# VH-VL binders against Collagen alpha-1(XVI) chain (COL16A1): the designs that were tried, part 5

Target 1, 182 residues: Collagen alpha-1(XVI) chain (COL16A1), of Homo sapiens (Human) (q07092r50to231)
Amino acid sequence: GFNLIHRLSLMKTSAIKKIRNPKGPLILRLGAAPVTQPTRRVFPRGLPEEFALVLTLLLKKHTHQKTWYLFQVTDANGYPQISLEVNSQERSLELRAQGQDGDFVSCIFPVPQLFDLRWHKLMLSVAGRVASVHVDCSSASSQPLGPRRPMRPVGHVFLGLDAEQGKPVSFDLQQVHIYCDP

## First folded at step 1 (VH-VL)

Design M02 (framework fv_modakafusp)
Fold by ESMFold2-Fast, scan of step 1:
Structure M02 (fold): chain C 182 residues (1-182), chain A 121 residues (1-121), chain B 107 residues (1-107)
Amino acid sequence: as target 1 above (182 residues)
Amino acid sequence: EVQLVQSGAEVKKPGATVKISCKVSGYTFTDYYMNWVQQAPGKGLEWMGWVDPEYGSTDVAEKFQGRVTITADTSTDTAYMELSSLRSEDTAVYYCARDWSGYDYYGMDVWGQGTTVTVSS
Amino acid sequence: DIQMTQSPSSLSASVGDRVTITCKASQSIDSYVDWYQQKPGKAPKLLIYAASSLQSGVPSRFSGSGSGTDFTFTISSLQPEDIATYYCQQSYDTPLTFGGGTKVEIK
């Protein structure tokens, strides 16, 4: 797989704070500016039909947003091809993707454990008609996911975007990886 | 050395507004939330709210909503707490205290020296 | 809001005694409890963070334990300079809340 910190140019973005800790990994603090790149620069052939997205993240105290996109790939018109939404009020993740019928397909994962002010490893895997979320060393939660439209290398990739206002959302990040063989 | 230095004592009349400052040095101001804590004479500690200096986001305890405004000025590395419509029960020492919101959990590890506010006729 | 019930409100002990203070949270807060020492006329000083981690520069006679709802702070051998009020505080959720404090005095 490949490292999205490199492909999204997080290390070269001055608005992303780099917190160095001699006893631990480098921490990236998002929220001051949009984290976005053209999809063709991140996923030259589009996001694969089957993939795993792995993040090591910390959700900070009190985001005021009801919902926000942790990860999103848009189409040429700015609509989501795929999104992983955080619902801070419900303490859940929603995976949403363009369906073959033109409507969206989605599934929801309760993840209250992510909202404890601690570092967590989050894995989203999509394989066939199943999506799974795995937090830390816990067992995976799996949900059916309807047939999806093939992903295209158009639009933009986003990390940390408020769903209603389109503003950057603040959270901390250690790693973001995509694996094309989940 | 990390320091939080607060403005001096204030004496105010009921109905007035007070604005207290907390100037930081020795660390990156935007890496920590700044908490404000009230302590009435002979009483315990009560949290008022915090500001995230990086984005200006704030959260304020229900008891103080509508009366307290917490802000941060990154050009001067100074946090502010403004309390309006002062009443006698607001007579207290007010503390600022930094709070790491990121990876390692450190608690409120550095506090200002406190600012005494007296509300009297 | 998460309530922190601290006991006792005050205690008197002799130099060299083991002193124990407890805090009970109204709901589970995992290990998000900090303990502070406050001497008269001074700002609070962090002693223990994350329930059991000793703050740098703090003497090893101070310790903390617990998880979930029940937390304990211990001074293994009370010294004269430990005369102070001690507070627990939860950092799990806002509003952040403190216990009522425990005054520690020498007999």
Scores: ipSAE 0.006, ipTM 0.506, lowest interface PAE 13.5, mean pLDDT 86

Design M03 (framework fv_modakafusp)
Fold by ESMFold2-Fast, scan of step 1:
Structure M03 (fold): chain C 182 residues (1-182), chain A 120 residues (1-120), chain B 107 residues (1-107)
Amino acid sequence: as target 1 above (182 residues)
Amino acid sequence: EVQLVQSGAEVKKPGATVKISCKVSGYTFTDYYMNWVQQAPGKGLEWMGWVDPEDGETDVAEKFQGRVTITADTSTDTAYMELSSLRSEDTAVYYCAREGYSYEYYMDVWGQGTTVTVSS
Amino acid sequence: DIQMTQSPSSLSASVGDRVTITCKASQSISSYVDWYQQKPGKAPKLLIYAASSLQSGVPSRFSGSGSGTDFTFTISSLQPEDIATYYCQQSYSTPWTFGGGTKVEIK
């Protein structure tokens, strides 16, 4: 596993505001600039077929775009290989990945608790043919996920990208970590 | 002052292995990726690979897979590039180059280069 | 892999001339192209990053432009110390790939 704050160079990006408080963790405020890196920079062999993505995040009032990608890996032509999309209208997360036959496979997780303007820890786990979402201390929600195309080390990794316009989305982060052993 | 200082010139026989070092100073070694670039005599620049000194993760260009090992030693702030099964076409100058930020991807500081000559 | 086609391969110009070098990417790379200067026997030096951003300490006569697949590097008024080979490099996707280089000489 590894820290995506380091891999995506968030601490070294001047456009990302670093909010220090004396008694709490460092807060990173996104939205002013794109958070992206070439996939080979972040995942030299491509994103593993099995992984866990852990974020500690806060969705702000103006974070509520209709739909936006919390996390996305594209292919060489800029199309998603995998995406975790926030749907503010439905208050849900949608995981989409390129399927074995080229069509997308997807599953949806209701997460109304993320839309309360408070800090939450979110974990997405993908293992075998199951994807699971765990928010804070709640029980994990699991959904079937169809057979996927192997991930390729091409394209780009994104955090916080508006699905319609491709612009940065503003929200706050404390932690982003990926584990290759879910 | 940020500096990348490479080891000296090497003369090797075909089939041998060469290991080049790149010692850094003036910055936090684990904050930057380290790239290796090959330049054959009279030819252009060719990327070989990079290492992330923080976790030791590497990516190596297809042409060099199986022959190149790139490593980083955080105790000595030194990156290494090891090239095995040397051939005459590996005669080149080898550069290490530091790579910066996520929104400003570029190789801003380069080592002076190490000449490797492969001769029979 | 992304191919970078650089032209011309060489040029000769007079001091004070405007010099233009072009790079074409085999696919769209947004603005992720960097330009380097290499003098004989020396390591490359970064001049321009992200297509158009001038590196600190680099003279303002050097500039870059372009987006997508077509990129241009310009020296507005060539000086004797600018004799070098110039390379473009795409920083969009690994493997990093360089153009073939343009050797700039003074007549």
Scores: ipSAE 0.008, ipTM 0.505, lowest interface PAE 13.6, mean pLDDT 86

Design M04 (framework fv_modakafusp)
Fold by ESMFold2-Fast, scan of step 1:
Structure M04 (fold): chain C 182 residues (1-182), chain A 123 residues (1-123), chain B 107 residues (1-107)
Amino acid sequence: as target 1 above (182 residues)
Amino acid sequence: EVQLVQSGAEVKKPGATVKISCKVSGYTFTDYYMNWVQQAPGKGLEWMGWVDPEYGSTDVAEKFQGRVTITADTSTDTAYMELSSLRSEDTAVYYCATEPYDFWSGYYGMDVWGQGTTVTVSS
Amino acid sequence: DIQMTQSPSSLSASVGDRVTITCKASQSISSYVDWYQQKPGKAPKLLIYDASSLQSGVPSRFSGSGSGTDFTFTISSLQPEDIATYYCQQSYDTPLTFGGGTKVEIK
């Protein structure tokens, strides 16, 4: 796979705090500035129909109900092609994608284990007509997912975006990778 | 080895349509985006659009939207740029240029260019 | 659209001189700037990609630098064969956009 930290220019963004640990991995603290790049710079041919997205992350506590995009790719008009949304109140992830017929296809994954203020490895895998979420090495949930439109290398990729206002959301990140062989 | 060969010069009347070809050899046609660039006499370079030959997806600059069509034929390893409703201001050299793409490392400039096709639009 | 403002539009220099051309993007584009050389009647040739990387086969007297909005292209010791027009181009987002060009002539 390839490292999205490089593709999204996270190391080149001065507003992203780099917490350097001499023994451990570098920690990136998002929230002070938008994390976005044109889709053509991140996924030159668009996301393939089958992929795995892997993140090592730490979700911060929210005092109010908040929904936000952990990962989103828009089209040229700013509408989502695909999104992975965090719902802090329900402690769930929702995957949405543009369907073959123009309507969205979606599925919801309960992931209460992500909301313990600790580091976790999260994997979203999309293959055939199934989407799966793995938290750490030992858990898995799978949901059916309808046929999707091919991803286009247009619009923008976002990490940590408030769904309502388009403002950056604070969370901590160690790794983000994409694999095209899920 | 890697070569882009464009079709020959065209002379057209105002209102006509021109279709320019760009034949690819020496690499896998579907591996790289194909760009089209316009250069009016004595002027600079202006990007018109690109096609991804693998998926047929295109993007076209707003100035040319509605009268430019960019296509690719993978059976003949040939890209095409069709410009309609020609005006005298469309008199220019048109270039195709390949943009290398490595999924893991990303883009690197337009590294191979066709020789150019001169289009003259006159009454 | 991202505008690329290139300066100067033309310059004259002597063989052996250091030549500097600048390019300013209307918004931050990280390091996604390429530089091209075009000789009269010929297609452009890529010299520098990703702001500072020298294309294979290009002489080491050519270099690039910069990040964000401000980019510089340098010829450390101008040679007669370097007479050409030079263009910057951003590859950050579509539409791809070129600078206006800098015509380099020998005195």
Scores: ipSAE 0.006, ipTM 0.547, lowest interface PAE 12.4, mean pLDDT 85

Design M05 (framework fv_modakafusp)
Fold by ESMFold2-Fast, scan of step 1:
Structure M05 (fold): chain C 182 residues (1-182), chain A 120 residues (1-120), chain B 107 residues (1-107)
Amino acid sequence: as target 1 above (182 residues)
Amino acid sequence: EVQLVQSGAEVKKPGATVKISCKVSGYTFTSYDMNWVQQAPGKGLEWMGWVDPEYGSTDVAEKFQGRVTITADTSTDTAYMELSSLRSEDTAVYYCARSYGDYEYGMDVWGQGTTVTVSS
Amino acid sequence: DIQMTQSPSSLSASVGDRVTITCKASQSISSYVDWYQQKPGKAPKLLIYAASSLQSGVPSRFSGSGSGTDFTFTISSLQPEDIATYYCQQYYSYPLTFGGGTKVEIK
């Protein structure tokens, strides 16, 4: 597995606030600076074709943001190879990836429970032609996902990027991991 | 008016290092990736790697990993390819070529090539 | 790595002939194929990008077609200045890979 807090240099980024709650885990507060690294440095061979992305996060209610990328790996042109998009208005997540035939493939997961201003554990699993989302050990939601173009070690990895303005999005984070065996 | 101009021919001994430059003009250097391509005498084209000049991100083909370093200097609009531990089979013409990401452009503008001869 | 198998390795044709070169990918690559022309002692020149799009300034006698694994490059009416080696190249996945080249000569 990969610890993305380390791979994305979150602990070494001075603009990211480190907040320690009494007897609780360290909290990283994003939004003041972009969280991005070249894909080559985070995933030297590209993001694995099959993986699980696990986050412990708190989404702040912000009615002015309609869409933003929780996690994204771009290609050299800045278009997503794969993205996990948050739609705050619809209270959903959309997984979108470049398809084998050149079009995008996608699936949508309703996640209203993430928008309660509380900490949640979120897992996205991608394996074969199925994507699944788990929130707080609740029942898994699974969706079919079309065949995808192979991942490449190009472009950039982003956490918390506004889809319309390209600016950092404010949310709180405790854990980010990628596992190669979903 | 868009041009890629490469440094001149080099003659090196086995075990030496060579560094080839590719200076660009007529476009915004950071808007395009720069590729490096090797062509041995009488042989075909082989991709070595590329750099994203805006962020310094690189990818290098497995055959050249550990021996090739690709860099870009945005202050001089110049890309570099450095090949170390030279062998006789590295004798080739080396090209730089720009590309526009992953979608519609291939390598639409090429440097004139730099001949590297590795001989004892 | 994706292997690009190009055929024929060489051909001879007369001025005005239709010339066809094929390129086969070891796996499906959608339309992510470019075609280049290289004259002796010169750098390659992009002729066709994205399998079928003609590069600006390139004569209309050059064309490309295909998708998936099988790609074709055509010169509808061969001219003397078309003597060159032609290469296909995929950019679907890294590392980028070229076909072996097709040397086109006039009879």
Scores: ipSAE 0.005, ipTM 0.539, lowest interface PAE 13.3, mean pLDDT 86

Design M06 (from M01 with heavy chain T98R Y100L E101T Y102W, light chain S28D S31N A50D S53N Q55E S56T; framework fv_modakafusp)
Fold by ESMFold2-Fast, scan of step 1:
Parts: structure tokens; C-alpha cells; sequence
Structure M06 (fold): chain C 182 residues (1-182), chain A 119 residues (1-119), chain B 107 residues (1-107)
């Protein structure tokens, strides 16, 4: 697996506030600056076709953002290869990926438990034709996902980006990992 | 007090394998990456690779791929670097050095292990 | 791979002199450069991280500056204990790469 805090250089980004608690984990507060890196630096061979993305996060109240990307990998033209989008009004996550025939394939996961202003562990797993979301100790929610194009090491990786304006979104983060065998 | 203590000097013949240890104390082993750095006599520093002791993940420089294995044992707080198919140009001092978990900067180094490859 | 070109390879200076060492990256590495001191027969010691931040316990006569591709390391007033080889190292991407080193001697 891969530690994305390291690969996205979050600790070296001066605009990301580091909140140290003597008896707790380090907290990273995003939102003041874009979190982005070239895909080739983060995923030299592209994001694996099968993976698990694990985050420990706290979602803030986002009155100005209806939808925003929690995680996104773009292609060379800036279009998403894959995105995990937060819909604050519907209290849901949408996974969207470029399909084999050029159309997007997508699935939606209701996750109202993420919107309680508290820390949660979130896991997104993509394997074969199924995507699953697991929050804390709850049961995994699984959705069918159509065939998608292989990921390419082009474009950029983003964390916390407003879908309409392309501006940074504020939220708190402790851990971000990618596993190649979920 | 934070310390990295490496195993003692080794003398090997060409074609042999050497395994160097780096035992840590004074901090949580899984909070830091462990780097391995080679320094040939009278030469500069060359990065070999790193291990993340929390997940066992490694990254190895292309020059050493296929010959070097980097591992970590969390039960003994010890990192290892194993170099196989030794040749004379592998004669060097080998260092372990911890990396700040979320900042790259090797702030604590082992004392070094001298490996001599001779016939 | 990112190449770090360090100059000069060696220098001799007197106690109290200002010493400057430069390091050039083959591509933009933002501020992700660290500087190390290695005394004869000893392991390297981190002096500066992220181009300009002084490591705890390191004397204030040591400083670093630069961003992008061009980086500078300075000793404002050379002391006898500063006899060492100094290395820059990029921490932008793996493989991590070091400059060739600068040997600093006192006459």
C-alpha cells in the first residue's frame, strides 16, 4: 500500500494546518490551499484497477459547496478518470469512473453518518465489477460498477476540491491510504 | 533518547549475501520510514531505498532492484537490509536513517556498517 | 530521476569566513531540499530541512535558501568544528538523490 499523506506532500505544505494532540493522532486541516500532485508522482503506473482507499476524516459544514470531490484523478485534459464526490445536501458519496465505452460508470452510496461533525473511518473498495463503502463499524454497502478503462499516470490527483468552482474544500484528515488488494 | 544501532562490520567474498540490521529505540518504530544509504570509500551518499514499518511497504532505487531486500520487524523494532550477489563495487559503509513520517528529512542516523567485498 | 548538481566540490576558507555552497536540481522541486553535514568517519547529520528550516540544536550560523531549481547553503562565520563534507538532498520524489558533496577545509 501507499500512504497518500506522504505522496501528496501534505506535511510539507505550509498552508495545511497541523494540529498536534499529546494523546491523539496528528490532525491535518485542509482548505486553505489546493491539495494536488501530478498523477505520475503519486501513482507512477496509474491508480490500480482494484484498490481500497481508506481515510480517517471529519467533514465540516460546507454551506457554499453542494458537491465536491473528496478524491479525484484527472486525465491529461483535466477530465476525471475517477472521482469520489461528496454531496452534502443528499448526504451521499458518488463514485464515478470513465467507462470502457467512453461514458462514465457510477454508483451512489448513502452515508448520512459522515455528516455528524465527528471523526469517521471511510473505506472505498473497488474490485471486479463491485464498489463498496464501509463507514466505521457499520456493514459495507456494495453497488455494481460497470467496466471501466485502465487508469493512466497522467493528469493530477486532488483531495478536497469544489466540483463547480475548482476551489479547495475545508475538512480535517488523519490518515489516507491506498491498498492494491482490498 | 533516540538511537539507531547497526550490526557490526562484515567481510564477504564476491557472490555472497550480506544482511545488516538497524535496531531502534527511544521512539515508536512505526511512526517513521527507515532509509538505507550507501557510501563507497571516498565517495558521496547514495539512497538505496526505504521501508514503512507500519505497512511493510518498500521503495528501492533502480540500481539495487533485484539485489536488495529491505524489511522491518515490528516485534523487535529492527530494520534489515539484505544485499545479494556482492561485487567489489559494493564495498561501502551502509547507513540506516529514519525519515520524519510526513516530512522527508533524515534526522537520526545509525553509526554505519562497513562491508568489505574481497577475494 | 532528479539530478542534484552541487558546487563547488571542495573549498578552503579561514575561520570567520562566509562559506556558500550551491545545489541545482534538474527539475522544479519546490522547496523540498535538505542539507547534511558529515564529519570524517561519522554518520551524516541533518542541518536544514525544506530548503530553509534549521534543525533543532543546529547553530544559527547555518542557513539555507532557495526554491524551484536553485538552492544555497551558507555558513555565516566558519568555525574549526565545521570541517566536514556537506550534501544537499532532494525530497520531492523517489529515488531520493544527493548532491555530490562539498568538502570544506580550514587553512
Amino acid sequence: as target 1 above (182 residues)
Amino acid sequence: EVQLVQSGAEVKKPGATVKISCKVSGYTFTDYYMNWVQQAPGKGLEWMGWVDPEYGSTDVAEKFQGRVTITADTSTDTAYMELSSLRSEDTAVYYCARDLTWYYGMDVWGQGTTVTVSS
Amino acid sequence: DIQMTQSPSSLSASVGDRVTITCKASQDISNYVDWYQQKPGKAPKLLIYDASNLETGVPSRFSGSGSGTDFTFTISSLQPEDIATYYCQQSYDTPLTFGGGTKVEIK
Scores: ipSAE 0.005, ipTM 0.479, lowest interface PAE 14.1, mean pLDDT 86

Design M07 (framework fv_modakafusp)
Fold by ESMFold2-Fast, scan of step 1:
Structure M07 (fold): chain C 182 residues (1-182), chain A 124 residues (1-124), chain B 107 residues (1-107)
Amino acid sequence: as target 1 above (182 residues)
Amino acid sequence: EVQLVQSGAEVKKPGATVKISCKVSGYTFTDYYMNWVQQAPGKGLEWMGWINPYSGDTDVAEKFQGRVTITADTSTDTAYMELSSLRSEDTAVYYCATGEYYDSSGPYYYMDVWGQGTTVTVSS
Amino acid sequence: DIQMTQSPSSLSASVGDRVTITCKASQSISSYVDWYQQKPGKAPKLLIYAASSLQSGVPSRFSGSGSGTDFTFTISSLQPEDIATYYCQQSYDTPLTFGGGTKVEIK
């Protein structure tokens, strides 16, 4: 696996605020500008069929955004190949990916514990025909996931986009990693 | 020195709108959330809402939803709180306040820097 | 919303006395409680954060303790300049909420 902070050049991007505390972790504050890179730079061969995405993040409870993409990879035309969407009103995450026949396959995960003002470790794992979301180490939610179209190294990777307006969404990050074998 | 300087006292009629400013100096304006707190005469402190000046995202307490608008101007390092449809019970001192700290256990949204307060009187 | 119930609402004590104020949260808030001092006509001043951490520049006679739902603020030896109203506040979840305040007066 690899550090997505490096692949997306977050440490070298002036639009990403770096908050340094004397005895605390380095905090990256997103929201002032889009966080995006060409897919070939981040995933040269596309996302593998099996992977785990791990984030240490902090979400504000109510920010006037209704739904937004925490993570998304688009195709050459700008449509999602895969997305992990935050729905603040429903307190849930939705994983959506393009199916083999062109229709979407999706899973919804209730995660009310993310919608406090505290840091959480979030893991999304996709293996075979199952997707799972783990918040901290206290619980796991698994859902069946239909067969998916293989990811292609085209389009762009995004972190933190408003689903309705396509504008940057503010949230705080400490770590973001991806593993090829969950 | 870190300082928050608020605009001067206001006298308004019922139904009017008031807009209070809070100018920041001595720290990076976008590093911390800016809180707004109401205190009616002889009463306690009540949180109205906050803004993340970096993103412009706001959160407003239910009591004030629909009447309060919180904004930030990063070009002038100034936060604003606008309260509409004023009622006599809105007569109060309004404070801006900021601060937060992160450690290994999580964020601490404390208010270690306060403005001097702005008195708003609503009278007919 | 998380409710903070603060007691007592007022107290009178002599210089040198130990003063104790309590706050009870309506749900568990870990250590996300802060304590403020407010003198008449002035803005509040942060004294204690994260339940027990003393703010820089604040005298050591002030202390805080507690976790979960029950929190205590103590002045070990009351001084004349400590006459003020004291507030607890939870910073665990929005809306941030204050206790009702405790007015501390000298006998």
Scores: ipSAE 0.006, ipTM 0.587, lowest interface PAE 9.8, mean pLDDT 86

Design M08 (framework fv_modakafusp)
Fold by ESMFold2-Fast, scan of step 1:
Structure M08 (fold): chain C 182 residues (1-182), chain A 120 residues (1-120), chain B 107 residues (1-107)
Amino acid sequence: as target 1 above (182 residues)
Amino acid sequence: EVQLVQSGAEVKKPGATVKISCKVSGYTFTDYWMNWVQQAPGKGLEWMGWVDPEYGSTDVAEKFQGRVTITADTSTDTAYMELSSLRSEDTAVYYCARYDSEWLYGMDVWGQGTTVTVSS
Amino acid sequence: DIQMTQSPSSLSASVGDRVTITCKASQSISSYVDWYQQKPGKAPKLLIYAASSLQSGVPSRFSGSGSGTDFTFTISSLQPEDIATYYCQQSYDTPLTFGGGTKVEIK
């Protein structure tokens, strides 16, 4: 596993506001600048086929978009190799990835609990032919996921990106980690 | 035709430095990583490192850190591997081999190899 | 580092025989295993990539299988031109690592 806060240079980016609470964890406020790095810097071999993505986040009401990418890895042409998309209107997450046959494979997870203006721990795990989402370690949802193409170290990694305009989305983070053993 | 052509055989004294070239043709140099692989006489294949010609980034195996420098010159479509402080155990054939930066297909095209002999 | 343990170190078989070589990774590497053939005095040649995909121009008698930690390379019907040393290699993480090789000879 590894910490994406370091790999995406969030602590070194002056436009990302660091809110220090003497009694609590450091809070990173995104939205003022793009959070992106070349994929080769973040995942030198590409994102593993099996992984867990763990975030501690707070979604604000004004992040209401058609769709936005909580996490995305693109290919050389800017199209997603994999994306975790937030649909604020439907209160759901959609995982999409390039399939072995060139079409996308996807699954949708209802997560209305995430849209309450409070801190939540979100875990996405991908293993074999199954993707699972856990919110606050108590709710589990699993969906079948079709066969996928191996991830490649090309394009860019994005965190908090508007799907239509490519502009930064404002939300708060405490933790972002990738584990290779979900 | 895709080709990787390496520089000729070298005979060096212990403590010397050797620099091997790998000139590519028939494809876009920046679309592929270039790996360097060592094979001692009668032994197996050992990865030394790679360079990404597009970004200039490199990775070098721990065994060779401090002695190996891997570079790429995009103006001449040539990759280089420089090995310093040569020892007798560095006597080997050295290969360059390309690696698709998109697909990671393994090493699909190899240079012919460069023999380096480190004399007593 | 990811260690690739290849077996056997050498084998001798007759023309037409089925030949099997195995490779074990010290940790799970999904399907990121490639297989190479090397003939004496020549550079290695890629035969199989991503554990089971046949490289363009390679005869169909060569195949690969496996995922996670255990991988197998098979020659369904050994031919005289298949005399060579075969290597597995993981491409999951750096440093890239090769198996020790399997020398295939005809008896």
Scores: ipSAE 0.006, ipTM 0.490, lowest interface PAE 14.9, mean pLDDT 86

Design M09 (from M01 with heavy chain T98R Y100H E101Y Y102T Y104D G105Y, light chain S91Y Y92D D93S T94W L96Y; framework fv_modakafusp)
Fold by ESMFold2-Fast, scan of step 1:
Formats: C-alpha cells, sequence, structure tokens
Structure M09 (fold): chain C 182 residues (1-182), chain A 119 residues (1-119), chain B 107 residues (1-107)
C-alpha cells in the first residue's frame, strides 16, 4: 500500500509537530494548518475503489466537541468525493461517498471507544457494497454501502478539517496507510 | 495571559542534586510540551529534553542521559527538571520553554534559574 | 546530531544598517529552523519560526529566509534596542540543536 505520512509530506510540513519518545513511536501533532495535498500527488489515478485506510490516532479532549473530517478527498469544485467524518456528539464515524447518480451514499459506525483520550488503531475498509470499521484488535462492524462513482485524481486530500468552519483540527497521529487489498 | 515562572537560584556543591520547577498559568498545561534548555556562562543555548504533560512522555539529550529527570505534575500545572551528580561545568542558567503544539517552536520561556556549582 | 553553524560569531553595525546573519545545517532540514533574540540577563524571545514566519508582535524589520541547509536572518534597519545575541535552532530531528549565536553590537 501507500504510506500517507510520506505522500502527504507530513514529515516535511512545518505545521506538524514531530515528537519522538525513546519508549514509543514517532508522534505527529496536527492542527495549526490543514493537512492537504493535491489528489494527483497522493493518488495519481484516484483513490482505489477497494481500499483500507489504517490510522493509529489519539483524539484529544477539544476534538470531542466537534464534527470534523478525519479524511476527505474533494472533487475539482471542492466538494467531497469521499469523506470519513467524526461526529463527536454521537461518538460515531460517518463514511460518505458520491453515488452513481451524484447523490451521496453513506453509512454510520458507532465508535465510542475512540473517545477515551487514548491511542487506538482504526481501520476503515471498503470492498464492493460493504464498508467496515475495525477499532483495535477486538472489534469490527460492517455496514452496507450503495454503489459509488469511481474516484478521480482531482481536488485535494485532507486530514483533520472542521466540517463547519473549514479550520484545522488538532489530533495526534502515529500511522496512516492505504491498502488496495482490504 | 501565558506565564512560566521558575524556582529561584541555587548554589550547590559537586555531587549534589538540584530540582528546578516551572509553574505555568494562562493556558492548558497538557496541550503543550515543555522543553528545558541549558546556558553556561558566556556560552550558547543547549537543549536538554522535553516532557509531554498529557502522557508523561519524555526525551533527554544524550549528554544528559542518566543524570537528568524531567517530569510534569498536572495537579499543580508544574514541570520539573532534576539534575544529579552535579559538576562545575553544570554551572548555568536553566530555562523552561513551552513548545507550540503544532508549529514546533518555543514561543514562551520562563525567566531562567541560575545554578552555581562550586567547592 | 544535526550541527548548526552560525556566522558571524559577532558583528558591529550602525543604527539604520542592514544586518545579515547566516546559519548552515549539516544536513537538509527543509524549513525547520527558528530564530531567537536574547538580551543580556533575559530569556530568549522567539522572532522567526519555520524559517520565514514572523512571530506575532515582532517588528517587521526582522525577517528570515532559506530552506534545505542555508538560512538567513535579517534586520533591515538596526535599532538600538536590537543589541542582543541571536540564535538559530533546528527542529527537524532530536536533539534540537542551536547555532553558536551572533552578538550584535552598535558601533
Amino acid sequence: as target 1 above (182 residues)
Amino acid sequence: EVQLVQSGAEVKKPGATVKISCKVSGYTFTDYYMNWVQQAPGKGLEWMGWVDPEYGSTDVAEKFQGRVTITADTSTDTAYMELSSLRSEDTAVYYCARDHYTYDYMDVWGQGTTVTVSS
Amino acid sequence: DIQMTQSPSSLSASVGDRVTITCKASQSISSYVDWYQQKPGKAPKLLIYAASSLQSGVPSRFSGSGSGTDFTFTISSLQPEDIATYYCQQYDSWPYTFGGGTKVEIK
């Protein structure tokens, strides 16, 4: 797969704090500016139709009062082709993607375990008509997902963007990967 | 508004231990890392290490490993730097400095604590 | 460790002069350099972050530029209150390392 830390230039972005602990992995702290790259740089042929997005993350207390995009790919007009939205009030993730007819298709995953101020491994997988969310090693949930439009290499990829104000959202990150084999 | 207030000057003998405090106010202590920086008389700045008050994580420069312990107490919003087995070359001003959580720079500094190590 | 070589170690200039200080990293650090001002008996003060960004409240006569291994700090018109030692600092990797400092004095 694709290492998004490399493709999004997170190690070379001045707005991202890099923190090394001798007893643990490198920590990236986001929030000062939107983390974004042109889609063509991250996914030259667009995001694969079948994929798994894997993150190791920590949601800080201030994010628990927001609705925000954890991951988003926009089209040429700035509207989402696909988004993974954190709804802090409902303690859930919502996956939305452009459907075949231009309307959005979506599914919602309850993930209260992410809201405990601790590190978690999160996997979103999309294959055929099913989307699944796995948190850590012990939980999985699957939801039906309607037919989608193929992803296009236009617009921009974002990590950590406030859904209402378009402002950056601060959270901590250790790993971001995309796999073409969910 | 934001302040970092350090403990007062110390005079120590070789072999002693010193513990310097840095009390913060005007911001959420757990949202920022705290760095410690040493400056010997007439010399430049040297980074010693940092602590993340939220996780208790630390990193210490090789030169100071084994002698420096950096800690944070979230109940009192205070960071500490403890330096043991003091030598005359440890005579310096020690600064705490808040590390901006997203830009990776030290925007607010304590006033400094002078430590003198003499026989 | 990344070494930061700062030049010159000291300089004397007249009020109104343009002052230039340089900093060279032993390896490429992108734009991960900050600049600090330290007046005698005082703590350092952040002036420039991320090579070229001016800290809020800092006079516009201070500026920074550069990327990779070569960085420059400039005072466009030296004022009496600018007498201080200036330090560059890299944050590309740990340990953080500072340049040796440049003492700026008025003639």
Scores: ipSAE 0.000, ipTM 0.468, lowest interface PAE 14.6, mean pLDDT 85

